# Ledger of designs, part 2: VHH binders against D-aminoacyl-tRNA deacylase (GEK1)

Target 1, 317 residues: D-aminoacyl-tRNA deacylase (GEK1), of Arabidopsis thaliana (Mouse-ear cress) (q9zpq3)
Amino acid sequence: MVTLIVATTADPASINPAAALLAMPGWTAGPILPPDIKSFSNKQTRVIQHDRSIVKEDDLDLRWEEATGEVVDEVIFLSRHTAVSNRPALTVHPIGVLHLKDGESPPQGGKPGWAALPSTRIGPWFRLLKKMAEAHGLVPEFEITLEATHHGPITNKPTMFLEIGSTEEYWKRQDAAQVMALLMWEGLGLGGSEEVGKWKSETGKRKVLLGIGGGHYAPRHMDIALKDDIWVGHLLSGYSLPMEDPTQTKTTPGENYIGGNWRQSIKAAFEATKASFPGGEILAHLDHKSFKGWQKKAITEFLAEESINVGKPNDFT
Short names: E, the ipSAE of ESMFold2; O, the ipSAE of OpenDDE; V2, 0.75 times the mean of E and O plus 0.25 times the DockQ between their complexes.

## First folded at step 1 (VHH)

Design a08 (framework vhh_8pnl_2; at its last look DockQ between E and O 0.31; V2 from the best seeds 0.00; counts 0 for: pae E 10.4 > 2, unsure alone 63.5 < 65)
Fold by OpenDDE, look of step 2:
Structure a08 (fold): chain B 317 residues (1-317), chain A 124 residues (1-124)
Amino acid sequence: as target 1 above (317 residues)
Amino acid sequence: QGQLVESGGGLVQPGGSLRLSCADAGFTFSDYAMAWYRQAPGKERELVARISSGGSTNYADFVKGRFTISRDNAKSTLYLQMNSLKPEDTAMYYCAAKTEVYSDYGETYTYDYWGQGTRVTVSA
């Protein structure tokens, strides 16, 4: 089984970390993935490079498997992060387009209603990244944060994005790229150390965070994710939970029915998280303050209906 | 449930100044982009200024450096410092909260909350 690291030359925040990683010992040239995607090999890690938008190259895991016969166990994408805050940031996050209905067109890749399998490394690597960034003097200039899922490309295996943000200036930061490379190097155990974030169903803590609500960076969920031995699945911001106000909708089937695709989103996120963490205890954490009263009620009821366990911050210990 | 409450409006002479406040309750203030809108009698509601959760600001063309939008996340309060006020600035001023959606390639906004407004009257 191999890990795919995906980079694009079209984005400095993508190609620079990849280059930094490839500058480390042990890499050899690999096969060309059709039609023209370069690859490099080091132990059980593969770096693949294309020149297209990172969100538009779908099914790279399957494509690799088909081309090489190697089984892909996870995919790591390198990309820029854009934010209106313009603040420097290093981010880790799962992906998906959970909020859209069938027939809708995703603006940033993926497919409607789709939730990628979250990489088991999201939590552990987030913590590791924070430590590395601090050690290398990137903090406090850079904020280290998680992100909620909201885009493609389509993947079929556990996936996460590593991003540098939040402006063009910071996308090009070489020190940030170096830290990302070191994260991958250490996290994947390429230097001989034990890999970080491998899921072991039979040992250790098995609590998995499913974040519901909050902003894009989900600070309340992130506080939980900073705890040792906490695993992180999907994070659903308000954007990923489209809910129709019952007072404004004429087509509500019943007095207590809340329209919108929020149910699908939660279910998809839960199922994907469950699939990535076999044997794990998934706990949904609600950012209560991010919801209106009627939203909170609806979500709480739905979680109960779906037998999804709800956890408070203290439950993640 | 979230609520926005504006204050600071009143009567002022041309060239005068006002400071509007918008107090937040019931939601995580720091996670929201905030904006000031105004509606003059017989006119449509228009954007005055907006500020992202991270502090990035944008102003309408008519502001021309006269107004400053700011936020204090610790106090869950939005401000609009209005200087060099003109009669044409007379309007009901509203604050609004938006959910910000970030991405690798862009952003989107949705309104979640509106205040009831505070009246500003600029008259000699």
Scores: ipSAE 0.026, ipTM 0.385, lowest interface PAE 5.2, mean pLDDT 90
Fold by ESMFold2, look of step 2:
Structure a08 (fold): chain B 317 residues (1-317), chain A 124 residues (1-124)
Amino acid sequence: as target 1 above (317 residues)
Amino acid sequence: QGQLVESGGGLVQPGGSLRLSCADAGFTFSDYAMAWYRQAPGKERELVARISSGGSTNYADFVKGRFTISRDNAKSTLYLQMNSLKPEDTAMYYCAAKTEVYSDYGETYTYDYWGQGTRVTVSA
């Protein structure tokens, strides 16, 4: 299994964790990818460094395969996080652009209505990151959190983002960069220990969280993700679920139809999650308080129509 | 339609308190980062406080622990509790909302929605 780690050279929250990882034992120079992308190898892990937009440089997994003949099995992006709160954070999230309709141009990469295959490591690495951040004295200064599914770039293999935020001062924090490097070192088993977060449906729990609703930092879903051995797929904030209020929109006579792109968003996220977790039991966890009654009814009925099981917190054991 | 409506302003004596409210109109409140700004007569608009969609807060230095920003996502309402008011706090107060879908890669804080403002006057 080949893991491609992507860093961008102009972003301290990206290049500094990559540099910290590359300072650990076992790295050798790899091929240079077109146009002039440096690479490094350690066991089945590959690191590339490029100078372009991390969210708009598409298909790096396929481009690695075309340049080297080697198939990439997963992609991990190292990036900055920016939040209006400016609060320091270490974050993990899947990617996709689910709120846009066909023909709209996504400002931060990806493509309309698309959800990437989520990395199976999102849940396990979120839990590991929280433990490491605590052990290294970064908590409570840094919030350790998931983020809802958002932005690009376009990828073709299971993907996640690891981020340091939320301002220039914190993007440059070397202790945060070291913790992210340790997360990757331990999580990928590069020091000889067993790797973390490889999908194993035959042992342990097979429960996979599909988060529906809530805000960007998914606090109710994060409570589920903190439970032992729970896997995490896509996390759809309310913004990824555009729903047209039927009391303010004329309806076609005879139809009981709520407009907006929310059905396609749920379906795309579910199918991508299912594809990343073969044999897994996907449970949709609803943040009920984030929905008005008509929204909850519509979503619940759609989930039933699609045979997507709903999970209450106690179902994730 | 995303519309923000402020209320709770008024005339108050120095040392007094006011609570400002800002209610949403027609968007999913819980997905937005929110802020209070103010603009005194003859001055530029300035940030007072911010709160993320997850509840993390940030305050301007001039607040000095006198103001508290909060949100109630169930009621789709943003609040600013203002205590120990001074004449220098006299201004028009605006709430603003920014979608978090853009926050990871923005170089500036741009707000998608603004309210019309509510006036606060602090005078002996």
Scores: ipSAE 0.006, ipTM 0.259, lowest interface PAE 10.0, mean pLDDT 85
Fold by ESMFold2-Fast, scan of step 1:
Structure a08 (fold): chain B 317 residues (1-317), chain A 124 residues (1-124)
Amino acid sequence: as target 1 above (317 residues)
Amino acid sequence: QGQLVESGGGLVQPGGSLRLSCADAGFTFSDYAMAWYRQAPGKERELVARISSGGSTNYADFVKGRFTISRDNAKSTLYLQMNSLKPEDTAMYYCAAKTEVYSDYGETYTYDYWGQGTRVTVSA
């Protein structure tokens, strides 16, 4: 079982953390994936270095398994983050394309209605990243934040993105790249420490956050994710929960149905989260400020129908 | 941690004044366009005033000349100064923030944050 780290030379926020990690001890040259993707090995970790956009590279985990015979346990992507605010940030997020309807083309990989298996490391590594960024003097210059579920590529194993943002200047910051490398080094136990964020059958009855609503940076869910021992699954921003106002839509007589793909988004995110955390206690947390009364009522009724338990912040203990 | 908390509502007589505040806890306030909305009993929520991140303002016709929207980025606070209040101004007033415009890999993502509201009653 191997952890696959994916980097690209096309993105300084990707290749620089990878280079910093590879400068640490214990790396050896690995196989070249056809046609010409270099790899490096250290214990149960594999770094892939390619030269194109990573959000369009579907099935790299299956491709690795086919080429090497090794079973992939998880995929970690190293990437830039871009924000119109131009604010520096270090981010962690799960992937999926739940904001698009069937028939819409996903411009940044994935497919409409799809959610990847979320990495079990998201919550634990978000906390570790915050601690490391503080210890290395990056805070408050860099915001340390989660991002809601968005974009591709399509993967088949638990997946997360680690990002440096938000502009060309910050993508090239070597101190940020070093902190990301330290996160991976300590998180994967490459220096001999115990791995951080590994889900095991004996982890037993730990709470897993399924975030419902809020903005791209999941601010209300982030408060919960900062608690020790909380695990994080998918985080659905309001843009992934399109709900058609029943008072403003064309009404079919006798139907009080709220249109939009919000039910499908919640179900896909829940099922993917459940699959990544076998035996875990999944609690949906609603960002109350994100919803009008009719939206909150519809969401809570749907969660009950799907047997998805709802928790308030104090229930995550 | 993003949360908008409104305050300053209350009971006031016609012709009176109130100043509403909206405090931001956990946003990068200066990056966001901010707005005040209101919802009277039995009516739809409507825009009252908007202020861009750069300070440009826009007002609904029914409050022009009476209300002033402003922001204090150092205090992460949005204000609505309400003068010459009328019974028709009775409503729950909501603060709203446009989330940071996220544009990664060519996609643009935005989502509005809402406060819980503050009640304004103008009694005759």
Scores: ipSAE 0.071, ipTM 0.468, lowest interface PAE 4.8, mean pLDDT 87
ESMFold2 (binder alone), look of step 2: mean pLDDT 76; pTM 0.769
ESMFold2, look of step 5: ipSAE 0.006; ipTM 0.330
ESMFold2 (binder alone), look of step 5: mean pLDDT 77; pTM 0.777
OpenDDE, look of step 5: ipSAE 0.021; ipTM 0.370

Design a09 (framework vhh_surovatamig_d1)
Fold by ESMFold2-Fast, scan of step 1:
Structure a09 (fold): chain B 317 residues (1-317), chain A 124 residues (1-124)
Amino acid sequence: as target 1 above (317 residues)
Amino acid sequence: EVQLVESGGGLVQPGGSLRLSCAASGFTFSSYWMSWVRQAPGKGLEWVATINQDGSEKDYVDSVKGRFTISRDNAKKSLYLQMNSLRAEDTAVYYCARVSDYEGSWYDSAFDIRGQGTLVTVSS
């Protein structure tokens, strides 16, 4: 089983952390993934470098398996982060395109209605990243944050994005690139330490956060993700939960059906999370500030229908 | 003050063309992905097109592919939408939007700023 790390030479926030990681001991040149993707090997880790859009190169995990015969356990992408705030940030997030309906074009890759299997490492590595960034003097200049589930590429194995943002100046920051490289080095146990964030059948604390609602940076879900021993699955922001107001869009007298693809979004995120955390205790946490009363009622009723347990912050222990 | 000002809308017959413009001010325009979104009468917001910082990546909703072209001029801090072969279903208020952290959301929480909008009416 290998961990596949994907970098693109088109993005300094991608190539610089990859270069910093590859400057550490134990790397050897690997095979070229056709037509021209370079690879490097260290223990059970494989770094691949292409020159295209990071969010549109689909199925790199399956393509690696086909070309090499190795089984891919997980995929970690290195990428830039862009924000309207222009604030520097180091981010971790799961991927998926749950905010688009079938037939709509996904501008940042992926497939409408799809959610990747979330990496089991998201929660543990988010906590580790925060500690490393603090230790290396990046805080408070860099915000250390989760992001809600968004964009592609299409993958078939548990997936995580690691990002440096938010502008050209910050994408090129070598100190940020070094911290991301150290996160991967320590997190994957490449220096001989224990791996961080591996899901095992004997895992002692097994609570998995499924975030519902909130903004792109999942602020209320982040408070839970900072707790020790909590695992993180998908995080659905408000843009992934379109709900049609029944008082303004009702066409059938007496019908309380709420339109929009919000049910499909929740179900897809839950099933993908469940698949990444076999035997895990998945608890849905609602960001109540994001919802009107009718939305909260509808979401809670749907979660009950799907047998998805709801947790309050204190339930995550 | 950060603002976006749309212009170029109007009444046009089916099969006609219009070019929409958006003038940006108060922020570093060249650092942002930009989008056009629209709202047809009685409908919700629909994403139409996006363009990255330097114009090398462009994406469109399927219903406008081959008919609409998004472009930008970073020196002039302007965003454009060339609309050809217009159809009655293209009738909407068109908004210029600064993209937050993701494009393609039909919920406007993905878009930090929208301008006043410009009305496009396709009718005989």
Scores: ipSAE 0.011, ipTM 0.210, lowest interface PAE 9.3, mean pLDDT 85

Design a10 (framework vhh_3k1k_2)
Fold by ESMFold2-Fast, scan of step 1:
Structure a10 (fold): chain B 317 residues (1-317), chain A 123 residues (1-123)
Amino acid sequence: as target 1 above (317 residues)
Amino acid sequence: QVQLVESGGALVQPGGSLRLSCAASGFTFSDYYMRWYRQAPGKEREWVAGISGSGGSTSYEDSVKGRFTISRDDARNTVYLQMNSLKPEDTAVYYCAASPYDWGTEDYLYDYWGQGTQVTVSS
């Protein structure tokens, strides 16, 4: 099985970490993914480079399998991060589009109501990235943070994004690109070390965080993800949990029914997380500060109905 | 066509209060996250506050917590920013933005922006 790393030449925050990784030993030119996508090979890792939008090139995993006959185990995307705050950041996140209704066209790729299988590496690599960024003098200038589940592209294998943000000046930072390359090099064991974040039957502690609520940067879920031996699945920000206030906006018959696609979002995220972590103990953590009382009650009742266990921060030890 | 129109900006004394309004049209208002940003001369644009469409979840930049309150009126397609205990450092052009996503999700690529309203805090 191979790990597919995807870079686009259109984005310096994508191509520069890829170039830094490819400058390390052991790489050879690989096959062309039709029509003209370049590839490079090192052990069980494959780097592919295209020139299009990173979030709209769907099914690159299946396209690689069809073109080469190799089975793809996971996909790692290299991308810029943008924020109107212009905050410098190095980020890790799962992907999916759970906030849009059926039939809506997502501006950043993916498909409404869809969540990718989350990479098993998200939690372990987030911790490793923080350690490496600190060791290389990027902290406190760069915030090292998770992001909630968002955007595409559509993938069929466990997926994560690694991003450098948030402005053109920071997307071009070579020290950030080098740290991302070192994260991939060490994380994938390309230098001969043990791989980091691979889900195996012998994994001793198997608690998997399913984040529910909070802002885009998942600050309270991130506190849990920083704990040793915690794995991270999907992280649902408030924008993926639209809940219609039954006292102000009633759209369906039934006095106590809470409309919106929040139930579908939770179920999709849970199912995708479960699929990536077979045998894992999935605990849903609610960012209680982001919810009103009626929302907390509805969410906890739904989690109980779906047999999704709830964990408080102390339960993730 | 999507349109955002801000109003309420004025000159106020330190310690004063202002309420900014942003009237939205051209999209399903309740499905969108509404935000306030500000930009002072020679500074970068910074996020101030955000509110979700469903449930009314709110969030704030640390420097304005406890002083500013974001709210919305879905019947009027309007988002508000109540600004209390104003400081000279709050002087900026304030912008309203609408997005189907929360902050940090490549907002500059698809967020709809208003023209801004000037807030000046001086004595």
Scores: ipSAE 0.013, ipTM 0.299, lowest interface PAE 7.8, mean pLDDT 86

Design a11 (framework vhh_7zox_3)
Fold by ESMFold2-Fast, scan of step 1:
Structure a11 (fold): chain B 317 residues (1-317), chain A 123 residues (1-123)
Amino acid sequence: as target 1 above (317 residues)
Amino acid sequence: DVQLVESGGGLVQPGGSLRLSCVASGFTFSDYAMGWVRQAPGKGLEWVSDITSGGSTGYADSVKGRFAISRDNAKNTLYLQMNRLKPEDTAVYYCARGPDYGDYEWSDAFDIAGQGTQVTVSS
């Protein structure tokens, strides 16, 4: 069982954290994945480096399994973060493309209606990243945040993105690259410590957050994710919940049908989250501040119909 | 520099229709929620409608069933189709930019960068 860490030489926010990690002890050169993807090995961790788009190089987990015979347990991607605000940030997020209709080409990889299996490490590593960034003097300059589920590439194993943002100046920051390398080093137990965020069989309570609504940075969901022992699945921003106002579709009075792919988005995110956290207690948390009354009613009714349990912030303990 | 240029207003009789347009520049249009806000003479700003980058729409109760918001990301253009216009719809209509990403109340997050377009509904 191996952890794949994926970097691209095309992105300084990707290759620099990878280089910092590879400068730590215990790495050896691994096989070349066709056509020319370099790899490095340390214990059960594999770093692979390509030169293409990080979000469009699909099925690297299956390609690794086919080429090496090793079973992939999870995939961690190193990437830049961009924001029109130009705010510096260190981010963690699950991936998927839930806002596009069938037949539409996703500009940032993936496929319409798809949600990857979310990494079990998202919540625990978000908390660890925040502590490490604070300890290394990156806060308050860098915002440490989650991001909602978005973009590709297509993967088949639990997946997370680790990002440095949001401008070229910040993508090249060596101190940020070092903190990301330390996060991976400690999180994967490469120095001999216990791994952080590995899903283990337990009889105790294990709450898994499914975020519904809110913005890209999931501020209300992030408050829950900061609590100890909370695990994080998919986080659905408003852009992944397209809901058509029923009054504007000229529906018959009393129909109250709400168009858009929001139901499919919720169901796909829930099923992927459930698959990553066998035995986990998945609670959907609605960010009510981002929704109108008719949207809240429709979402709550749909969650009940699908037997998806709803949790308030105080239920996450 | 965010720039929003509204057009399509004018004088119309009650029951008539108008289509407003807003051409955006200075930012990546497809990354933002967009909306329409109006201000009647002597009154405050009133949110009319919004649309996310993904196409999810919302409408004020006063305009539901009569107005339709849409966007064309390839043209950086936002539209408001206004049907069954009433004298109470008389206002300057502003195109507004909001974060598509981020948790916001529309009144705290909308950014009005243009001069607006005057809509007058009178008999």
Scores: ipSAE 0.000, ipTM 0.179, lowest interface PAE 11.1, mean pLDDT 85

